# Ledger of designs, part 23: miniprotein binders against Uncharacterized protein slr1840

Target 1, 371 residues: Uncharacterized protein slr1840, of Synechocystis sp. (p73408)
Amino acid sequence: MRQILIAPDSFKGTLSAGEVCQIALDVLAPEFDCVAHPLADGGEGTLEAIANNLDGQWQTVRVQGPLPDQTVDACYLWLPQEETAVIEMARASGLPLVPVGEHNPEIATSYGTGELITHAARRGAKQIQLAIGGSATNDAGLGLLMALGWQFLDSQGQSVGWGGQALGKVAEIIPPVLNAFPQVTVLCDVTNPFYGANGAAQVYAPQKGADPAMVQRLDQGLRHFARVVREFDGFEINFPRAGAAGGMGGGVAWALETKIESGFTAIAKLTQLEQAMAGCDLVITGEGCFDHQSPQGKVVGGVLELAKKINKPAIIVAGQCQLSQTVLPNVLKIFSLVGPDMPLEKALQHPQTALKKRLVQVKQYLIQSQN

## First folded at step 8 (miniprotein)

Design k21 (from k0 with F39L S42L Y46W)
Fold by ESMFold2-Fast, scan of step 8:
Structure k21 (fold): chain B 371 residues (1-371), chain A 82 residues (1-82)
Amino acid sequence: as target 1 above (371 residues)
Amino acid sequence: SDEEDLERIALELYKLLEQARIIIERTGDPEQAKLVLELAELLIEWARRLAEETGNPDLIQLVDKLLEYLQRLIEQVRDKLS
């Protein structure tokens, strides 16, 4: 009996990685010894994928939401054996939490994300994996840092308050009374700098509710804050990845001893993917869209790189795929949900049916194939 | 619920739009970006249907903003192709 590792990403907007694994198990497990290992790239479904791999404990905390007069119940994942907390900032400070029509990065705050970090530290976390996708904010992590005890004062010695509008008011920085914080690793797959044409405000603030005038004000605020940080301790905050989550990548790298990793790399290490793959004869992986141009941190690309490294054959099940199987040396076959018998619109409307159909074909392929 | 589905789709759309932007900027591969943008357009159409079913004009307005952002990225890809 062959041993198969089922190691997919989510099929974005349609199926979670766990749902993909469950459908694969339902089709394949009667004939094959299957192990589910759902994965993520640090975005949607990251906490669920990790909890499915490791015996994670959900923690729910009432924290500050992205809007000043909002509180939210935000969940994070506690992994006691790993002494690690996994936090998605979007659950406390994310765009989906903002009432429709009220998106405004000048006032949205990351304070609640800092409250989650504080709660995790009190829980006993030695490491925090912080996924920073989906932010509502353009505050450079100022709210987060204020929750950790940092003070940012204006020219009159008063707190600058919350939101991206606060950045341009900062005249004085007061670091917290030093307590040890857990090591924070930011999960980030974008390379944008802190400010400028490719910076946080110019690129991401429009999707958070900013009009062009607001984008300019936010960018000027980020530039001002960068100058103040440089004057404070000589740190250059305008580096690649610093623009992630409205500048939070830069803010936490400056204020904390933060590592930045691709989401896939961090999750693969945490879930011991290489060890799981080594114990199997074959890996099946997949995602909604796969091609050779997938950036670092994409799940299928990472799984294939690892499988090649340890000499394991792979099968890909993808919603769409631009590559022929002949250009991928360790890939036995690629199964696309979209094909002559399944138009893209139909696959998106009935994703469970489309995936099950292709997994039945994978099963038939495996039964008929001889090594 | 339809509202929960819409919020989940909205978050995923922001990720897809960022993926398309990265492809446009880093690889110079406009065909790959076009495919990601086509997927985003289909998800926005689905989100519009869900928003219309809720009867909430604010949700419809949010979907319109996402469509405007998508159109900017499509024009950027078209400019790269030409």
Scores: ipSAE 0.000, ipTM 0.143, lowest interface PAE 23.5, mean pLDDT 81

Design k22 (from k0 with L35W F39Y Y46L)
Fold by ESMFold2-Fast, scan of step 8:
Order: C-alpha cells, then structure tokens, then sequence
Structure k22 (fold): chain B 371 residues (1-371), chain A 82 residues (1-82)
C-alpha cells in the first residue's frame, strides 16, 4: 500500500485546506495510506492548518478591534512544546471584522494585534509567528506598537491616536523602557515598499475603503512617518515588504527587529513538512490557481521544491493550472478542476463536486500506475 | 446569509488579486498573471451579481472597489505584454 501525504493550500473562495484534505481522504484512503497535512501561505486558514498538524491550544482574548469603538474576541494558537504563539493579525485587526460600509483605513487600528502579542509574551512565548494578511489597517503597525508600550506624540506632546490618519501627525517617538518581547517573525509574501506608487496606500488602501483623495493622504502620512523614523534612529523604513499590512511590515521590522519569511517557509518549518514528506511515497498538493513559474510564496511551489530535494514524486490538483514548456522534474501529473468537462463557473459553484471528480481521476491514475 | 457569503467571497477575491500582483512582481510573467486575473474576474462577476441581488449599496461599492483593483492589475499586465 502506498503512503500518500496530502499537503494542499486552500482553494481560495471555495474550499479550506482542511476541506481539501478531507475530500482527498474520503476518495483515496480506502486504497492508500493517507496522511493529511493541510498548509497555508500565511493568509486564510493559517491557524487551522497549524493546529491540525501540531497539538495547538486555542487562546481567546478580548481585544481592541479594527474600529476605535469595537471589541472582538480573537483567537491565537499557543504551541507549548515549541514555546511559540501563532497570531493572525486579521483575527484582531482584519478586514472581515469591519461591517460593510464602515471600512476606513484612516481610522482602522492594529492595536488589538499588539494586545495578542502582549498576551502571548505574558504566557511565556519565546517566538511569535505573526501572519499579517487580510488587514483592515494602513497605520504602519502604530496601534500594535502602542499596545507594546511605544508612544507616538504630535507637535503638542499629545498621543497621535489610532489609524492611518495618525501617521502624518507623529513628531516624537518614545520607545518602551526595558522592552523584553519575544522574537517576532512576520509571515509576508508581498514585496511592496512602505510608500509610493507600489506602496502600502497606493496598492492596498482602496480595497480597505479608501477613495483616491484618502489614498493620497495615507501615502503622505507614510512618507512623513518614514522621515520621522529616519530622524529618530537612522532606520530606512522604505524597503521591499515594508508596505505589507498597511506598512506594518516596515513598522515592526523597525521597532521589533523582526525576521520576515514567506508564509509557506515559516509554516513548513513549524509543522515539519519535510519530515512528514520523507515518511511518504508520494505527495499530493494543490491550490486554487497554480503557476509553476512563480513558486515563491506559493504553497504548491514550496511543496514541489521540498519533494524534489528529498526525491519524492508529486501530483498537483489545482483549480486552474498553466504550465510552461519547462517540465517539472518530479511531478507525475497535474489535474485541473477547470477544463472542457468543468467550466469555471460550475467549479466555483460546486467546488466539492469538482474536486471529488478530479480526485477520483487521481485515484484511477495511481491504481493503474502501481505496476 | 447571502450577505455573509458575499463578504467572504470579497475577501477571497482580494487574496486572488494579491496572488496576481505577486506573480507580476516576482516573475515578470504577464501571461501567467493574466490567467490568474481571468480567474478572479469570473469570481468577481459572480460577486457583482450577488451584490446587485441584495440591493445593498455598501456591498455593491465593495465589489466595485475590488473591480477597480482588478482593472489596475490588468493595466499592469497589458503594459508588460506590449
């Protein structure tokens, strides 16, 4: 009996990584010895994927939500053996927490994410994995830093307050006394700089509720804050990745000296994916849209690189897939949910049925190739 | 509810658009990015239809903003293809 590792990402907008694993187990487990290893890229399903692979303990904390008058119950994962907390900023400061019509990156704050970090530190975390996808904010992590004891004052010596609108008011920075926080690793797959045409505000603020005038004000605030930081300690905050989560990537790199890793790399290391893969004969992986020319930051690409490294064959099941003429060395076959027999609209409306149909074909392929 | 489903779809659309942007930035492969954007466009058309059926102006506006982001990425791909 062949041993198969099922190591997919989510199929965005349709199926979680856990749901993909469950459908694969339902189809394949009667004939094959299957192990589920759901993955994520630091976005949707990150905590669930890690909790599935490691015996994580859910911690629920009542914290500041993204809007000033909002409180939310936010969960994070505590991993006792690893002395590591895994935090998704979106659970405290994310776009889904903002009611329709209330999205506004000028007022949205990351303070609640800082409260989760503080709680994890008090619990004894020595490492924090911080996934910064799905933010509602454009505050450069100012709220988060305020929760950690940083003070940002205006020209009158008063707190600048919360939100992206606060960035342009900063005249003085006061760091916390005796800051003894855990090492923070930011999970980030975007390369945007802090400000400018490809920066945080210009690229991401519109989806967070900003009109063009607000985008311009937010970008100006980020530029102002960058100047103040440079004057404070010489740090250049405008670097690739600094624009992630409304500039939080830059803010925490500056203030907390964070490491930045791709979401996949951090999750693969934490869940011991390479070790799990070594124990199998074959890997099945997938995601909603796969591009083998862009494996960086992609779950499928990362899985394939690991499989190649340890000489394991792989099968890809993707919602849609485009291959260049370059043959993928260890990929046996690629199955696309969308094809002549399955139009895109039908696959989006009936994703479980589409995936099951392709997994039955995977099963047939594997049975025929068992020789 | 249909409104909750639409909000979930809108967030997933954002993630797909981010995926396309990463492809554009890292590989310079505009044809691959175009394909991801076509996928996102199909999903956004479904979201637009659902938003219109709710008659909720805020949900319609949310989908419109995602469409603007999609159009900006399509422009970037077009510029690189030429």
Amino acid sequence: as target 1 above (371 residues)
Amino acid sequence: SDEEDLERIALELYKLLEQARIIIERTGDPEQAKWVLEYAESLIELARRLAEETGNPDLIQLVDKLLEYLQRLIEQVRDKLS
Scores: ipSAE 0.000, ipTM 0.210, lowest interface PAE 19.2, mean pLDDT 82

Design k23 (from k0 with E18M E38R S42L)
Fold by ESMFold2-Fast, scan of step 8:
Structure k23 (fold): chain B 371 residues (1-371), chain A 82 residues (1-82)
Amino acid sequence: as target 1 above (371 residues)
Amino acid sequence: SDEEDLERIALELYKLLMQARIIIERTGDPEQAKLVLRFAELLIEYARRLAEETGNPDLIQLVDKLLEYLQRLIEQVRDKLS
């Protein structure tokens, strides 16, 4: 019996990685021994993918929401054997938590994400994996840092308060007194710098409710804060990735000396993907690619690179494959959900049906290839 | 749950709409923009049905605002083709 590792990303907006795995298990068993290993790139579905691979404990904490007068119940994943907490900032400080008509990155705060980090540290976390996608904020992580004991004061010695509007007011930085913090690894694949034409405010603030005037004020605030940080300890905050999550990538790298890893790399190490793959004969991976991207998204690309490294064949199941004229040496076959028998609109409206239909074809292919 | 699904879809829609805007502004490639916008349109339509099933007026209004933004992006693509 052939042993198959099912190691997909989510089909974003349609199916979770866990749902993809379940459909694959339903179709491919009993003919094959299948192992589900759902993955993520540090964005949507990260906690669920990790929880499906490891025995984690969900922790629910009442924290500050993205708006000043808002509290939310946010969950994170505690992994006791690994002494690691996995935190998605969007669950405490995310754009979907903001009521319609109230999106405003000048006031939205990351303080609640800092409260999750504090709770995890008190629980005994030695490591924190912080996924920073989906933020409502453009505050460079100032709220997060304030929750961890950092003080940011204006020219009159008063707290600058919360939100992206606070950045331009910072005159003095006071770090916390001799507090030990867990090692934080930021899961991030964007390369945007802290400020400028390709920076946090110019690129991402509009989706968070900023009009053009607000974007300019936010970018000026980020530039001001970068100057203050440089004056404080010589740190250059305007580096690639620093713009992630409204500048949080830069803020936490500076203040917490974070590591930055691709989400896939961090998740693959944490879930021991290479060991799981080594125990199988074949890998099936996939993603819902419906744009101009190469079928090698971050998760699919990482799985394929790892499979090639350890000499395992792979099959790709993708939403819509726009493959360049590239030879993929260890890929046996690519199956697209969208095809002559499945138009794009039907695949998006009935994603479970579309995926099941294509996995039946994968099964048929595998049975015929066994001889 | 339907509300958790809507939250997930809304986040993905924001990403896709941002990606479409960048494609329109930076590459000027209307065919690539059309593909991303069509995908976003279908996801918004799906989200609208889910929101209507919940009966939550805030979720319905959120989807309506995303649709309005999508329509503005489609207008930009059409203007570039002309």
Scores: ipSAE 0.000, ipTM 0.184, lowest interface PAE 21.1, mean pLDDT 81

Design k24 (from k0 with I22L S42R Y46F)
Fold by ESMFold2-Fast, scan of step 8:
Structure k24 (fold): chain B 371 residues (1-371), chain A 82 residues (1-82)
Amino acid sequence: as target 1 above (371 residues)
Amino acid sequence: SDEEDLERIALELYKLLEQARLIIERTGDPEQAKLVLEFAERLIEFARRLAEETGNPDLIQLVDKLLEYLQRLIEQVRDKLS
């Protein structure tokens, strides 16, 4: 066992994927040849994970924030060799940008995300990877589309304005004329439809500040907009994944003819994960697991399936998960960050210490398994 | 910072609570929902202490809202198990 690929997701709320890789390198590199390949699921941390794998250029742009009277400095990653821009909508239109107590999806706009797309297009991007996790918005991407030159008018012929409240006012759609846009791929791991009981507003608007009455108004706005889109060009916007980012998944799929991919799939292709893994003898992957109904997340699951496909053994380092029943045959061992010797509270207070402790155990396991 | 970490933890907590709600509504598997809620309960107790240490009333209120949601879901699961 000569080379180890370290291909983790972030440990949400505690460690970035890059930090996980650095701790693993510090523990394992003295004894093993290690290659760091930090990954992401398309949510927050996606730009950092890709930047750690590829020679990228950070671009900082002053754009509209999620609140109408807010301007933010948002960065995106430009990959010149790939002619690709990687944009996290949360950097311009995300929940972290809204002060606690000020969340309101009726007024929050995705306009700033559209400004990032415009900047990337002017930079020369032929492809855009758009990660839509962590949104503050429930505007079906209307703000984003307005920044790209689309017009949405009310029954009086005036602009509907911004926010989820604008959806129910749309009476006329005017697309931009003679505009060429890069090919956009949306990175999304949710399957929610545009509207309804499992739709964007009913499932996600409460975390964005909506009370029950506001959720109902937002859902009705999404239903109204879906009808207007259907009348405009026959497009059915209420499909699985269309509900992502307050309906942005649906809005951009309709208006920009985007592809929708899982975050892991898009990032794995972009960073050439399969090629990196083929060059190694063993894969170490992991995440801070907070999802007990799915014992492994999309990143860990994807890494394990890929490792199985190319016959590479894997080790998992994860937070609190019940992984034993769902592991693939190529998984050698699972190291949990939390357990009898490391309570959840202690692991959350000292995540670097908890991870290092488990990686020392991984190192010992690997040394013993070679003899 | 502790405040930034808590906001991220609060978002993950909300996702867990929504998963439990969906399990109750879609699958009708109260035992599976119970496992998710037990984990969420442990994590929210930690989040509550961390929020109190920050002294930020908005973060304390956010965690208290999540605790209220957790308690409502626990009661729904208890009613289905009995």
Scores: ipSAE 0.000, ipTM 0.250, lowest interface PAE 17.6, mean pLDDT 83

Design k25 (from k0 with Q32R L35Y S42E)
Fold by ESMFold2-Fast, scan of step 8:
Structure k25 (fold): chain B 371 residues (1-371), chain A 82 residues (1-82)
Amino acid sequence: as target 1 above (371 residues)
Amino acid sequence: SDEEDLERIALELYKLLEQARIIIERTGDPERAKYVLEFAEELIEYARRLAEETGNPDLIQLVDKLLEYLQRLIEQVRDKLS
């Protein structure tokens, strides 16, 4: 029997990676030995994908929300065998937690994300995987660091407080004496620097509620904080990826000496994707990708490169074919949910049915190729 | 110096305990303070040992006051959960 690894991303807006795997198992498992290995890129669906691969325990903690007068119930994933916690900052400090009309990166704080890290450390975590997509914040991780015992003081010797507005007030940095926190790996797929035309505030603050004047103030705050950090210990915070999550990429790398990895790379290592793929004859991967504006996803790309590295053939199942004009070295065939027998509106209205229909065609293709 | 480090630790401890107090008194969820208090407890144990090493009675007294504050907050959490 042919051994198949089913390693998809989520079909964003329609199906989770786990749901994609279950539909593929239902169609293929009678004829083939299938292993489900749902994946993510560090964004939406990351905790669910990891929980499906590993013996994960959901932890719910009431923490500070992104707004000063807000508390939220935030979940993170505890992996006891790995002694690792997986935290999505968006669950404590994310843009979806802020009502429309109240988005304001000058006041939004990452403090709650730091409370999740503290909780995980007390739980026994030796490693933290921190996914920083979807932030409401432009505070360079200052809130997070304050929750971990860092102090940032103004010229009067008082705490600068929370939010992106606090960055321009920092006159003194007091680190915690005990650095007894687990190793943090930041999952980040953007390359933006800390400040400037391509920096955190200029590129991402508008989607977080900033008008042009606020963007300029936030960028100046990030520049000021960068100068203070450089004066404090000589660290240059303005590097590629430092701008992620309103500068949190830079702040955490500086203060906690974090590793920064692509979401796919971190998840692939944590779930032992290469080992799983080596044990199979081929891999099936995919993503929703119904929007022609979206580039090929990091998950599909990463799976294909890994499969090529270890000489495994791949099949892609996608919402629509973004790769029709591209030569794919190890890809046997691409199956699109959208096609002559399945128009876009039908696929969006009935995604499970559309995916099952294409997986039946994948099954027929594999039977014809095997025999 | 050890004395300067201890003064910084004491300030950090006080701020952690104040955050725990706010959680206990104002958020209606005293359980949320548990993890902050556990972290503060470890830091206070370290501070106490460091203070003893300095031999400075004012710093030893300062740490003792912070330990008393921590114990009071732990008792408040216990009382509110019962």
Scores: ipSAE 0.000, ipTM 0.171, lowest interface PAE 19.8, mean pLDDT 84

Design k26 (from k0 with E25L Q32E L35F)
Fold by ESMFold2-Fast, scan of step 8:
Structure k26 (fold): chain B 371 residues (1-371), chain A 82 residues (1-82)
Amino acid sequence: as target 1 above (371 residues)
Amino acid sequence: SDEEDLERIALELYKLLEQARIIILRTGDPEEAKFVLEFAESLIEYARRLAEETGNPDLIQLVDKLLEYLQRLIEQVRDKLS
C-alpha cells in the first residue's frame, strides 16, 4: 500500500488545513496509508495547524486588546515536549478584534501580545514562535516591549503611552533590568522596511483605518523612533522585513534580538515536515488560490521545494490554479476545484463538496497509476 | 457562527487586497495583481451574500468597504494595462 503525506495549507476563508486533511483522509484512506500533516504560513490557522500535528495545550489569558479600553481573552499554544509557545499576535492585537468603524492605528496597541509572551515565559517556554500577521497596530511593537518591562519616555520624563501616535514622542529608552527572555522567532513573509514609501505606514496603515494624513503622521513617527533607536545603541531599524506588523518586525528584532523566518520554514521545522515526507511515497499539498508568482503560494511552494530536494512526487489540489504542470519539477498532476464541472461560485458556496469531488478524482488517478 | 466565519473571511480579504496593492506598488506587474484580485472578487461576492444573510449592519458595512477597496485596485490595474 502506498504511503501518502497530506500536507496542505488552509483554503483561505473556506476550509482550514485540518478540514482539508480530514476530507482527504475520508476519501483516500480506504485505498492508501495516509498521514495528515496540516500546514500554515504563519497567518490565520497557524495555531490550529500546529495543534493538529503536535500535542499542544491551549492557554487562555486575559490581556489588553488592541484598543486602550479593551480587554480580550487570547489563546496561545503551549508545546510542553518542545518547550515552545506559539503565539499569533492577531489574537491579542489583531484587526478582527477592532469593531467596524473603530480601526485606528494611532491608538491601537500591541501591549496584549507582550502579555502573552510574558505568560509563556513564566510557563517555562525556552522558545517562542511569534506570528505577526493580521495586526491592528502601527506602534513598532512599542506596546509589546512595554509589557516586557521596557520604558519609553517623552521629553518631560513621562511614559509616551500607547499606539502609533506615541512613536513621535519618544525621547528616552530604558530597557528592563533583567532581560532574560525566551528566544523569539518572528514568522514574517513580507519584506517591507520600517518607514518610507514601501514602509509599514505607507503600505499597511490604510487597511488599519488610516486616512492619508494619518499615514503621513505614522510614517513620521516611525522615522523619529528609528532615529532615537540609532542614537540609543547604533541599531539600524530600517531593514527589509522591519515594517511587518506596523514596524513590530523592526522593534522586536532590535529589542529582543529575534530571528525572523518565513512562516512556512518555522512551521516545517517545528512539525518535522521533512522527516514525515521522507517516510512517504507521495505528497498531496494544496491551497485555495495557487499561482506560480502569487504570495499565497508560499506553503505549496515550500512543500514542492522540499519534495524536490528529497525526490518525492507531489500532487497539487488547489481551489484555483493557472499553472502548467511542465514548469513544476516532481509534480505529477494538478487538480483544481474550479473547472468546467464546478464554477467558482459553487466551489466557494460548497467548498467541502467541491474538495471531496476533486479528491475522488485524485484517488482514481492514483489507483490507475498503480496499474 | 456565521458572524465569526465572516470576520475570518474579511481578514483574509484584507490580506488578499493588500497583496495585490503591494504587487502593483513593487513590480508593476498588472497580470499578477489581476490574478489575486480575481480570487478576491469571488471571495468578496460570497462574503457579501453571507453578510446580508446575517442582517448585521456592521458586517454589511465591513464587506461594502472591502468591495470599495477591491474596485479601486481593479481600476489601478486596468489603468496600468491601458
Scores: ipSAE 0.000, ipTM 0.191, lowest interface PAE 17.3, mean pLDDT 83

Design k27 (from k0 with E18L Q32Y L35E)
Fold by ESMFold2-Fast, scan of step 8:
Structure k27 (fold): chain B 371 residues (1-371), chain A 82 residues (1-82)
Amino acid sequence: as target 1 above (371 residues)
Amino acid sequence: SDEEDLERIALELYKLLLQARIIIERTGDPEYAKEVLEFAESLIEYARRLAEETGNPDLIQLVDKLLEYLQRLIEQVRDKLS
């Protein structure tokens, strides 16, 4: 019996990666030995994919929300075997947590994300995977660092407080006496620098509620903070990826000496994807990708590159065909959910039925296979 | 002038090489470091042509030093990709 690794991304807006795996197992497992390995790229569905892949324990913590007078119940994933916590900053400091009309990156704080890190450290985490997509903040991770014991003081010797507005006030940095926190790896797929025309404030602050004048103030704050950091210990904070999550990429790289990895790479390593794939004869991967303008294909692309590296054939099941984002040499066939027999509207209304129909065709294809 | 262009290019090259070094040291993404280094290599090739056209030995020596630093970074990335 052929062994098949089912390693899909989520079909965003319709099916989780775990649901995709379950449907594939239901169709294929009677005839083939199947292993489910749901994946993600560090964005939507990341914690759910990892929890499904590894036996994780959900931890719920009441923390500071993105707004000063807000508390939220945020969950993160604890992986006891790996001694690793997986944290999505958006669950504590994310844009969706801010009520309509109250978006303001000058006051939004990442403090709650730091409280999740502290909780995970107390739980016994040796490593933390921190996904930093979806932030409401432009505070360079200052709130997060304050939660970890760092102090940032103004010219009067008082705390600068929270939010992007605090960056321009920093005159003195006091690190905690002992930094006894887990190793943090940041999951980040944007390349923006800390400040400037392509920096955190100029590119991302508008979607977080900033008008043009506020964007200018926030960028000046980031520039000021970069200068203060350079004077403090010689660190150059303005590098590619440093602008992620309102400068948090730069802030935590400086203060916590974090690693920064692409979301797929970090998740693939954490879930031992290469080892799982090596044990199988074929991999089936896929994604929703119903809109070709969406920034998709990272999971499918990564799976296909890995499969090629270890000489494994692949099959793709996608909402729509994405040949331009696919490594083709080891791909046996691509199955599109949307086609002449399945219009887009019908696939969106009945995604489980559409996927099952295509997986039946995958099964028929594999049975007819001579290799 | 070619000499003023080279000074501007040298500054940009130094920034790119510094960014590549930070990527190598702070990230686990040697593929992204490779992209930055490939771009830097293109700029150094352009700078090399300009330096040779000026016949200025100080500028030629500057470009040679930048090439030496680039080669060291490429070797670090190659070791991480192996």
Scores: ipSAE 0.000, ipTM 0.170, lowest interface PAE 19.2, mean pLDDT 82

Design k28 (from k0 with L62Y Y69F Q76Y)
Fold by ESMFold2-Fast, scan of step 8:
Structure k28 (fold): chain B 371 residues (1-371), chain A 82 residues (1-82)
Amino acid sequence: as target 1 above (371 residues)
Amino acid sequence: SDEEDLERIALELYKLLEQARIIIERTGDPEQAKLVLEFAESLIEYARRLAEETGNPDLIQYVDKLLEFLQRLIEYVRDKLS
């Protein structure tokens, strides 16, 4: 009997990775020995995917929201066996938390994300996995650092306050007087530098509510802060990936000496994906849409490369395949939810039905190939 | 819930729309950007229906704003292809 690892990403906007795994188990487990291993790329669904793989404990903390007069109940995942906390900044400082018409990266703060880190440290975390996708902020992690005890002062010796507008006011940096904190690994798949034409403000601030004039002010603030950091300790903050989450990638790498890893790599290590895959005969992976950058997405691409490395065959189940796609030699077959018998509209309206239909075809294919 | 799903869809739509803009600006490949925009349009249409089913005016307005943004990007891509 074949042992099958079910290792999908979420089908973004329709099904969580856990839901995909459950449907696959319902279809395949009667005929095959199946192991569910839901995955994520560090974005939407990351905490849920990890919680499904590991014995995690949800922690809910009331923290500062992205807007100054806002508080939110933010959850993070505590993994006691791993002594690790997994934090999605978007749950405390994310774009979806901002009401329509009130998006403003000049005032949006990452302070609440820092409060989650503080709570996790108090709980005993030795490691923190920080997913920084979906931010509402362009504050270079300044709010986060303030929550950890850093002080940023203006020329009058007063706190610069919150938001991307505060960066241009920083004249003095005072690190925490005494503190040990967990090792932070930032999960990040963008390569943007801290400032400039391809920097945090120019590329990402518009989607966070910035008009062109505000983008210019935010970029100037990031440049000013980079100069102040360089004067403070010689650190060059303008490096690839530093622009992630409104410059938070740079800010925390500087202040907390973080590691930065791709979301998939960090999650795969944490959940021991390679070990799980080695114990199986076949991997089934999938996602809602192939990424134009790859052409496969980060999760599917990572799973396929790992399967190739350890000589395991793979099957892909995708919501919609792009015309230009790449297939590795170890990929046996690709099943698309969208096809002649399942128009895109129907697949989006009834994703569970569409996925089940394709998984039945996967089952038939596997039974046929055993003979 | 439907509202939580809609928020997730909205966030993914913003990411997809921004990816299309970046492709055009950095690679000059309007065909790839067009494919991403077509997928995003289908997902926005689904989100609009989901928002309407909730009967929540704020969610409906939010999706309408995403549709406006998408229409501007489609026009931008179309003009580049001309």
Scores: ipSAE 0.000, ipTM 0.280, lowest interface PAE 16.3, mean pLDDT 82

